# VH-VL binders against GTPase-activating protein and VPS9 domain-containing protein 1 (GAPVD1): the designs that were tried, part 4

Target 1, 239 residues: GTPase-activating protein and VPS9 domain-containing protein 1 (GAPVD1), of Bos taurus (Bovine) (a5d794r147to385)
Amino acid sequence: SYLLQVLRYLIEFELKESDNPRRLLRRGTCAFSILFKLFSEGLFSAKLFLTATLHEPIMQLLVEDEDHLETDPNKLIERFSPAQQEKLFGEKGSDRFRQKVQEMVDSNEAKLVALVNKFIGYLKQNTYCFPHSLRWIVSQMYKTLSCVDRLEVGEVRAMCTDLLLACFICPAVVNPEQYGIISDAPINEVARFNLMQVGRLLQQLAMTGSEEGDPRTKSSLGKFDKSCVAAFLDVVIGG
Key: E = the ipSAE of ESMFold2; O = the ipSAE of OpenDDE; V2 = 0.75 times the mean of E and O plus 0.25 times the DockQ between their complexes.

## First folded at step 1 (VH-VL)

Design o6 (framework fv_ontamalimab; at its last look DockQ between E and O 0.01; V2 from the best seeds 0.00; counts 0 for: pae E 7.8 > 2, placed apart)
Fold by ESMFold2-Fast, scan of step 1:
Structure o6 (fold): chain C 239 residues (1-239), chain A 122 residues (1-122), chain B 112 residues (1-112)
Amino acid sequence: as target 1 above (239 residues)
Amino acid sequence: QVQLVQSGAEVKKPGASVKVSCKASGYTFTSYGINWVRQAPGQGLEWMGWISAYNGNTNYAQKVQGRVTMTADTSTSTAYMDLRSLRSDDTAVYYCARDTEYFDWLYGMDVWGQGTTVTVSS
Amino acid sequence: DIVMTQTPLSLSVTPGQPASISCKSSQSLLHSDGKTYLYWYLQKPGQPPQLLIYEVSNRFSGVPDRFSGSGSGTDFTLKISRVEAEDVGIYYCMQSIQLPYTFGQGTKVEIK
């Protein structure tokens, strides 16, 4: 379509010509990023793929009795009233308080890792029905940026993964009702927060640098099945 | 049907100890905490402390700190309050009451036991 | 500790007439999560306390619609639109924002 030709043009003349195309892509305000989002959101085969991939894990998350999966210790503490903080963690400022908070963080991290790996598993299972138009765009990005001498192969692969996860899949994870993935199923505050946590971690799976300043988040990324994401990318770009 | 059933009345001498039980049924015991609240004759309600059935964490009111121990037996779904070095001003009806460990609308005490009368006299 | 002050401490109501109980806290019961940790309990003669209202204005399961709670910050009110014989007892407000949990002194409601 005409839009596919314009996207190809923007890869060639906007992203390829940039001194830091990955930063430009991740910022999400360049012409390519804006047009890609509009194109993918209007694509019927994209909605079919997202529904096949995300409907079941999202519905399971919504139906199951699940904890609020906060992994930032300070935000986790702030969620509880002072009385609950004292009951759950003990005297504020004590070593036991810090230990008990860390135990809850660790428990929540384990649950969140299991949840994210579940979403990755569904992604792997449904790779076969990935949209041809989006596959073409990702392949064009891979081909065009691989010709740039200043970009390492790993950086180009990371950019293609950013496009697939941060720009396409994660928005649907966080707002499945907006993307038509689910209907007639209420999303409460806890479920929305957990979906945002899944989306945040999936976005971070594409990172190769240390632009995020949270070492704890980075350590938990080592527990995810990143090989499935790499395999997914390889199928999408035809390799 | 959610219920908390407490042990029977106790009469103790000053300096003795008392152990009150609170048996839970009709819900997942380990998902909630248990508050202990007492009421002296003709007086209002006084919070004594809390125990989590989930992880065994406890917190005790200042007035009874050092004299009270709260425990929970998950195999029998029973919470216990052991109060030592009893004084005449410990004479009261002691209630157990369910408290949630999840952040939800029932952050208070939604289900109460029938009460256990403890009389401390010589 | 947070001090909870109820007024009046006692009231006699003609059947079918309304009743109103005030509860004031020594500091705000609003937490940064947007919730206000204020509860109302009824203790009928010879019975344990029973939950009537949670989070200021929400009726607990099975509580008749003649009971309503309102207020914000430090000032709260429990209203009974038409008092019935079964409503006789002592009413307590409670806060759970800080430990220890604290109760008001209680308001005795009886029929004239």
Scores: ipSAE 0.061, ipTM 0.622, lowest interface PAE 7.0, mean pLDDT 85
Fold by OpenDDE, look of step 2:
Structure o6 (fold): chain C 239 residues (1-239), chain A 122 residues (1-122), chain B 112 residues (1-112)
Amino acid sequence: as target 1 above (239 residues)
Amino acid sequence: QVQLVQSGAEVKKPGASVKVSCKASGYTFTSYGINWVRQAPGQGLEWMGWISAYNGNTNYAQKVQGRVTMTADTSTSTAYMDLRSLRSDDTAVYYCARDTEYFDWLYGMDVWGQGTTVTVSS
Amino acid sequence: DIVMTQTPLSLSVTPGQPASISCKSSQSLLHSDGKTYLYWYLQKPGQPPQLLIYEVSNRFSGVPDRFSGSGSGTDFTLKISRVEAEDVGIYYCMQSIQLPYTFGQGTKVEIK
């Protein structure tokens, strides 16, 4: 494929030559990232993989009919009217109020973690049908960047994982309609919000050990197996 | 059919207490709250308080704070309003009304009991 | 407490004619979630109040289409396009954005 050749070229001449390839990839505007996303969106095998992997956990999320899985206390409070706040949490400014808010945050976090674990489970389960072309290009990326003295192997792995999640998996999680994963069930605002939360958390898991992670999700990250995302990458690139 | 059925009329002396019951049927009792609203003769509606049938949380109007206790028995799907230290100005029809809880706030007080007349007289 | 003010307090209407009731709140009933916590109730003679309109303009189940609600922020209106004999009673607006819940004074609607 000519596209694969171009992607490989970009790994050599854009990513490898960058002073900070991680930052470059995070911006998502470099030629490699853009072309990778376009390439992945055009692959039929990628669509099959995403559908097989994400359909069930997304459907479960939709059927559970949960409220907003908000984990930011301030944003959580703001979703309720003053009357609702008082009914749910008690007197504003009281210890009880803070405790009740925290309980709800903890509950939401637990639910979110459970959801994300389902997603991860399905990702691992279906890795055998991961698109060969994408597998190849990620492997090329890993091999090429691992030879760069200034980059740590762990950092390179993180970059590969981040690419897969940010440019391939998470977009499909957040907008499954666009990818044809969900076609028969409407996604309301609550479900959309929760899907976004799942996507964010998945991305954060890829950034484990990075100082650039969202502090709001750090507490949730501790509830995951640290090797869960790494294991996915290992299967994709062959360890 | 969703229904709230209240206990019968009460006549009390000043200083006494009254306990009004409100039995719910036709819906999941623990998924909603119960409001209590009273109406003095020839007057408007006055909100007295609220109880969650889910967790028992309560909030009372300041005017009746300290004299009122609202409870909910989930086993019988019955809400209770106990008003103590009754005085003449407590004479009113007392209503229980369903309030949506936690997951749905759309309808406010959408179902009402038939009312319980409480008369406080010497 | 949020004060709810209704006008007029009484209204006599010929059957088939329209009626309009105003309700003003001392504070905005619009919340950041986009919902406006204003309700209309009708209390027919000898009966408990019944819900007519929720969230300003939504008719509750079983409510005839001759009833309509409108407004925003602090100003609200209940309209009856063609008043019928069964519409006789006292109408109340109510806010639920803040505790305590508060009602308007009520508007008595009678038939001429």
Scores: ipSAE 0.565, ipTM 0.864, lowest interface PAE 0.8, mean pLDDT 91
Fold by ESMFold2, look of step 2:
Structure o6 (fold): chain C 239 residues (1-239), chain A 122 residues (1-122), chain B 112 residues (1-112)
Amino acid sequence: as target 1 above (239 residues)
Amino acid sequence: QVQLVQSGAEVKKPGASVKVSCKASGYTFTSYGINWVRQAPGQGLEWMGWISAYNGNTNYAQKVQGRVTMTADTSTSTAYMDLRSLRSDDTAVYYCARDTEYFDWLYGMDVWGQGTTVTVSS
Amino acid sequence: DIVMTQTPLSLSVTPGQPASISCKSSQSLLHSDGKTYLYWYLQKPGQPPQLLIYEVSNRFSGVPDRFSGSGSGTDFTLKISRVEAEDVGIYYCMQSIQLPYTFGQGTKVEIK
């Protein structure tokens, strides 16, 4: 279609020619990003894929009575009043207070890891119904950008992951109402927070550390089922 | 309370091996990494390596590459540092320290063991 | 490897007077996540190191407010507004932005 040819053109003449094509893609304000969003939103097979993949795990999140899955200890403490903090954690500044806060962070992290791995599992389960035209444009991006000398193979693969996760799937996770995935149930503040946490972590899976030997990239992401994400990407890119 | 308790002092001859243990308590062992840091007499701190208790991944300092093995036993919440082919310049106090790595928050090495003195002499 | 350079290496201070320790890194310690991975440790005689300051300027739990950290990029400073007898020991800066983790040479603080 005409729109697919324009998208291919923009890969060649906007993304390929950029000094930092990955940042340009992730900002979402370049012509390619805007047109890709419009194309995917108008694509019936994309709506079917997103609904088949995301409806069930989002509904499960909505029916589960979980609190905010906060993993930043400072933000976690700030969610509670001073009186609640004393009841939950004990005396401020004590070793017990720090230990209790850390126990809650650890519990929230375990729950959030399980939740994100559930979303990743549904992605793998529904790989077979990924839209053909989106598969084509991802393949065109991979082929075109793999020929650029200044771009390492890992960076090109990361950009394809950005397109699939950060630019297509994650917006639907964070705003499922806007994408028609959830239209018959309200999403309360806690559920919204947890969906945003899922979206944030899925986006982090699209990122690779730029610095050699960065322990945060290797250790923090090791708890996720990256093999399902990699397998999904390999099917879409490798043909 | 969060605590790291190390094994006792060792006296070794050159060419021998030493295995230092680091028993963790008061926290979820598999949620953290363990660093090993040594300090020769009258000297500063030298990082030797790191192990993830979650997946067993390791990274060793180049100076000890090929002579060190770090392991973690999740059933006993104990980390081990095995240093082989000991030399006189391996005489030091060896510390374990946990690494509180989380998604977007990091304290660094916040809890340290008491240290294990390893003396290598003829 | 990132080289961490401390100055001075030794400091004699009259109790109640301020002290300042400089730490310079051979590369920026600012990570792409927006955080700066610089830490300060105190090693009292015969003890393991203890954490004082994490992420440039945050005091660890139980650390008195007379300790403060500042700096950015490659230049960092630890200040003690009023040195007390219990502050005696060797101060180390450390980076954890990449492996291998590296320490400064240490600054020995003594009472005059």
Scores: ipSAE 0.012, ipTM 0.540, lowest interface PAE 7.8, mean pLDDT 83
ESMFold2 (binder alone), look of step 2: mean pLDDT 92; pTM 0.943

Design o7 (framework fv_ontamalimab)
Fold by ESMFold2-Fast, scan of step 1:
Structure o7 (fold): chain C 239 residues (1-239), chain A 120 residues (1-120), chain B 112 residues (1-112)
Amino acid sequence: as target 1 above (239 residues)
Amino acid sequence: QVQLVQSGAEVKKPGASVKVSCKASGYTFTSYGINWVRQAPGQGLEWMGWISAYNGNTNYAQKVQGRVTMTADTSTSTAYMDLRSLRSDDTAVYYCARDFSYEDYGMDVWGQGTTVTVSS
Amino acid sequence: DIVMTQTPLSLSVTPGQPASISCKSSQSLLHSDGKTYLYWYLQKPGQPPQLLIYEVSNRFSGVPDRFSGSGSGTDFTLKISRVEAEDVGIYYCMQSIQLPYTFGQGTKVEIK
């Protein structure tokens, strides 16, 4: 389509010419990002892919999971009243308090790992129906940016992962009602937080370096099947 | 429908022990703690303790400390309260009650109560 | 332990008339997070307690608007604007700012 040619042009003359293409892409305010969002949101095959991939795991999360999957110890503590902190962790400032907080963090991390792996499984199952137009765009980004000597191969792959996850899949994970993936189920604060955690971790799984994530998040990355996310990218860009 | 269903009435002799069950349904059991509250005949409410269905952590009221054990079985969504060395003043209706929220807003859903009578 | 004191201990109300119950705590229930950890429960005859009001003034889901809670610090009030037959029972205030959770001694509301 004409619009696909414009997107290709913007990769060549906006992103490639930037001194920091990844930052430009991530901010989401450049012409490429705006046009990509409009194109993907108006693409019927994209909605079909997102619904096939995300409807079931999101509905399971909304029905089954009420746990708030916070993995930052300080933020975890802050959610509880003083009496609940004493009930859960004991005397504030004690060694037992620190131990019990860490146990809850570890348990939440294990649950979050299982949840993210569930989403990865559905993504892998539905890779076959990924939209051809979006596959073409990602492939053009990989091809065009791989020709730039100042960009490392890992940085180019990271940008393609950003486009697939940060700009397309993760917004639908975090706001499924806005993308028409679910319609009759309320999303409470806990469910929204958990969907945001899934989106954040999916983005981090194929990234290089340490631009995102804390030490605890990085530790849990070894527990994910990150080969599935990498394989998904490889299928989309054609190897 | 969210509900807590407790085991039936018990009659015990002084010095015996009693184990009351509380089966949860209609919600994610591990997302809420379970409180135990008792009420002696014609008297008010007395908090006995709490258990996390998530990690099994417990807190007991000082009056029953050393005589009570609270447990939770996540595979059956059932909480238990085991009270030992029973005395006549342990005669009461024992209620289990779910935390209003995991962050603590009191208790919202209560079991129907289990009458425990301790007599010679 | 925090001591919760209710007045009156019993109240006989003509149907449709208002009722008011006071609850006083031995220390402030206001936490540094800005929240006040006070709750009201109703125990109807032969039933377990049911939550009416949480955090002083918030009605729990399904609680009729004739029930209202107010107060701050150590002094709290539960008001029923028009007592109905289904409102008979024993009313308890509770604090959850510190362990153990403690209840008032209860206020019995009866229809004349």
Scores: ipSAE 0.014, ipTM 0.511, lowest interface PAE 8.1, mean pLDDT 85

Design o8 (from o1 with heavy chain D99E E100G G101Y Y102D Y103I D104L F105T W106G S107Y G108D; framework fv_ontamalimab)
Fold by ESMFold2-Fast, scan of step 1:
Structure o8 (fold): chain C 239 residues (1-239), chain A 124 residues (1-124), chain B 112 residues (1-112)
Amino acid sequence: as target 1 above (239 residues)
Amino acid sequence: QVQLVQSGAEVKKPGASVKVSCKASGYTFTSYGINWVRQAPGQGLEWMGWISAYNGNTNYAQKVQGRVTMTADTSTSTAYMDLRSLRSDDTAVYYCAREGYDILTGYDYGMDVWGQGTTVTVSS
Amino acid sequence: DIVMTQTPLSLSVTPGQPASISCKSSQSLLHSDGKTYLYWYLQKPGQPPQLLIYEVSNRFSGVPDRFSGSGSGTDFTLKISRVEAEDVGIYYCMQSIQLPYTFGQGTKVEIK
């Protein structure tokens, strides 16, 4: 379609020519980002893919899990009033308080890991039905930007990951009602927070290991089924 | 409790090799990288290199390139730094330090947990 | 290599008074992911370095709120609002945006 050619043109003449194409893409205000959003949201096969991938795990999250999956101990503590903190953790500043907070953090981390791996499993199952037109756009981005000598391979892969996760999959994870993935199921603040955690972690996992020689991105892989996210990206970009 | 425990002090002659160990406990070893940083007497900190405990990938500082090998043994949760062809200017305290990128919190802490240090003295 | 330059190299502070340390990088530490890869460490006498501040302005667990980091691009500052005796040591900034990781020369903080 002509829209696909316009998107390819914008990769070549807007993103490639930018001093910082990844920041341009992530801001979501450039012509490419605006047109990509309109195209993907209007694409029937994209809605089918997102629904097949996300409906089941999101509905399970909304029905089954009421825990607020905060893993930052300071933010976790701040969620509770001083009276609630005393009931849950004991006297502030005590060894018991620190131990009980860490136990809740550890519990939340285990639950969040299991939840994210569940979403990865559904993504893996539905890779075969990923939209051909979106696959083509991602492959064009990879091909076009890989020819730019000021852009390292890791940065180009990160941009392709941003397009797949930040610009397509993760918005649907965080706002499934807006994307028509769920109907008639209310999303409370705890569920919304947990969906945001899933979206954030999916994007970070896809970026992990994409910049060769960076210990930070590679070292965290042991907690998740990260090979599936990397494999998904590799299948989509065609290499 | 997260901890890195290093092997004891070493005294070596010029031209010898030294292998320093760094044993990790209290966390999933393969989820973090290990950096090696040295400090000559009265001097600042100098990065020597890092290793991913997940896949064994390494990167070494140019000054020690060709003389250093970093390894990680996942069965014992232990990282090693082997430095060869020792010179008097290799005399330093050698630290291992965990690269603290935590995917669950979304923060890059840098080197957040450090070993106690291993003094390596190279003298004739 | 990215060069990290600290000023001052030595600082004597009366207890309870503020202290400020500057760190300048030869290149921007802002990554395309939107994060700035700058860290501050404190090395107390006879001890290994300990993390104080990560990603420019975030205090590491257990670090007192009298410590704060700020800055962007190539210019960064560590501030201690009220220096205490336990704050004595050598402070280092570090960048991890590019290999090799590099440290500033260090700033020695002493109590008068």
Scores: ipSAE 0.012, ipTM 0.540, lowest interface PAE 8.8, mean pLDDT 84

Design o9 (framework fv_ontamalimab)
Fold by ESMFold2-Fast, scan of step 1:
Structure o9 (fold): chain C 239 residues (1-239), chain A 120 residues (1-120), chain B 112 residues (1-112)
Amino acid sequence: as target 1 above (239 residues)
Amino acid sequence: QVQLVQSGAEVKKPGASVKVSCKASGYTFTSYGINWVRQAPGQGLEWMGWISAYNGNTNYAQKVQGRVTMTADTSTSTAYMDLRSLRSDDTAVYYCARDWGEYYYGMDVWGQGTTVTVSS
Amino acid sequence: DIVMTQTPLSLSVTPGQPASISCKSSQSLLHSDGKTYLYWYLQKPGQPPQLLIYEVSNRFSGVPDRFSGSGSGTDFTLKISRVEAEDVGIYYCMQSIQLPYTFGQGTKVEIK
């Protein structure tokens, strides 16, 4: 279509020409990002793919998961009042306090790992119905940026993963009601936070460890089925 | 269906000890904590302390610190408050109350109360 | 310890008329998580206390809609839009933001 050719043009003449094309893509304010969002949101096959992939795991999360899955120890502590902190963890500054906080962090992290792997599993099962036009765009990005001497192959793959996850799938994970993936039902604060955690971790599975500012997130990546995300990307860019 | 059932009234002499029980039913005992609150005749409510059925952590009010021990038996879903060195001013109705929610947000279900009278 | 102060200490209400109870805390009950740790309890004659309102304004399960809570920071109000005979008892506010949990002195509500 004409719009697909414009998107290809923007990859070649906007992203490729940038000093930092990944940062430009992730900011979401460049012409390519704006046009990609408009195109994908107006694409019926994209809505079908997102619904087939995300409806069931999101509905399961909304009806089954009650725990607030915070994995940052300081933010986890701040969620509780001083009385709750003393009750759950003991005296602030004690060895027991530190140990009990870490136990809750570990428990939440295990639950998050299981949850993210569930989303990855649904993504794997529905890769076959990924929209042809979006697959073409990702493939064009891979081919065009792979010709850039300053970009390592891992960085190009990371950008393609950013386009698939950060720019397409994760917005629908975080705001499924806006994308028409779930029926009109309230999403409580805990569920919204957990969906945001899933989206954050899916984005971090772009396989670029050196990009992170959070060292703790790097150690947790080994617990996820990242091979499925890599396989998904390979299917998308391969044809 | 969710309920806390306490042991019967006790009459004790000064210096004695009393152990009040609070049996939980209709919910997952280990997901909540149990508060103990007392009320002297004609007076208001006074918080005495709390125990987690999840991890056994306890916190006691300063006025009873050193004289009280709270325990929880997960096999019988029963919480206990053991108050030692009883004084006449310990005469009160003692209530157990469940913390609301897994993260102990407040007190939503209360036992019927146990009257403890300390007199010579 | 946080001190909770209730006014009035007692009030007599004609059935069907509204009632209002004030509760003031010696320090803010708002936590950084955005929640305010203020609760209202009713103790009917001869019964244990029962939870009416949690986190300032949320009615507990089974509590009639004639009960409403409002307020912020250190100043809180419990309102009963139409007092019924079954509403007779002593009302207590409570804070749970820090240990020990503390209660107001109580407000006795009686029917005229």
Scores: ipSAE 0.013, ipTM 0.513, lowest interface PAE 7.5, mean pLDDT 85

Design r1 (framework fv_rolinsatamab)
Fold by ESMFold2-Fast, scan of step 1:
Structure r1 (fold): chain C 239 residues (1-239), chain A 121 residues (1-121), chain B 107 residues (1-107)
Amino acid sequence: as target 1 above (239 residues)
Amino acid sequence: EVQLVQSGAEVKKPGSSVKVSCKASGYTFTSYWMHWVRQAPGQGLEWIGEIDPSDSYTNYNQKFKDRATLTVDKSTSTAYMELSSLRSEDTAVYYCARDEYYGSGSYFDYWGQGTLVTVSS
Amino acid sequence: DIQMTQSPSSVSASVGDRVTITCKASQGISSWVAWYQQKPGKSPKLLIYAASSLQSGVPSRFSDSGSGTDFTLTISSLQPEDFATYFCQQYNSYPYTFGGGTKVEIK
């Protein structure tokens, strides 16, 4: 279609010519990003795919009685009042305090990993109905940018994953009511926080190979099957 | 499903001690903290203390720390509150109440039916 | 100890009325407040916790607002089953403390 050819043109003459095309893509203000957002939001098959993929795991999350899935120990502690901290962890600075905080962090991390892998599982199950036009544009990005000497293959794959997750899927995970994925179901503060955790972590999977200084990113990514996102991307690009 | 069943009413003399039981059922006993709260006739609620059934770790209201002892028996899913050196001012309904270990706070979602302890000479 | 002051001590109301109960903490307690309903001869029942989270099974006519030191419980349209005593509780600091209670009586 006309818009697909314009998107292809922007990959070749905007992204490929940039000295940092991934930063340009992630910033979301370049012509390619703007047109891609407009195109995907107006695409009926895209809404069908997002609904088929996300409705069930999001509804399950909303029904389950989970607390905040915070994995940063200091932020986790700050979520509790001083009295709750003494109740749950004991005296600050004690061995019990350190042990109980770590147990809660480990429990939350395990739950968050399971939750993210659940979303990835639904993505894999519904890959068959992924929009052909979006599949085509991701394939064009992969082919065009793979020819650029300054871009490592891992960075090109990461950019394609950014386009799929950060630019298309994750916005619908975090704001499903805005994207029409769910209706008539309230999203409380805890559920919103957990959806944001899922979206953030899915997005961080796209940063593999370039994130050396973030222990949280290393810890989270090390607990996922590394084939999960790669397999989804490979099916989408037809590799 | 979730039930907290307390022992029956007690009448005690000043200077004696009382031990109230709270039998839990319908949930994993060690996954929830147990609290004790009292209410004097026509008065408000007063928190006595809390116990983690998984390791018997306790926190007390300082007002009761020297007189109250909280214990659990994991084999019978039963919590106990013992209050010593009873005074007439200790006449109250004593409640056990459940609170989730990993919950968002120290709010009490299920309460026992209460045990009236009367202290009179 | 953190003192929780409730007002009013009692209020007479009719079915369909809007009832507001206020709870003031002597120190900042962030959002660490819970609200309970107690009917004569019965145990307290949890209504709201963390200054906005409605307990499952509690009707939507119950709501709360506030932060820091000033909190309110609102019953938007009083029903016959709502005539009871209501208590606030802070769980910011030990010892946990309760308000003096507000008795909602039929007019």
Scores: ipSAE 0.005, ipTM 0.497, lowest interface PAE 11.0, mean pLDDT 83

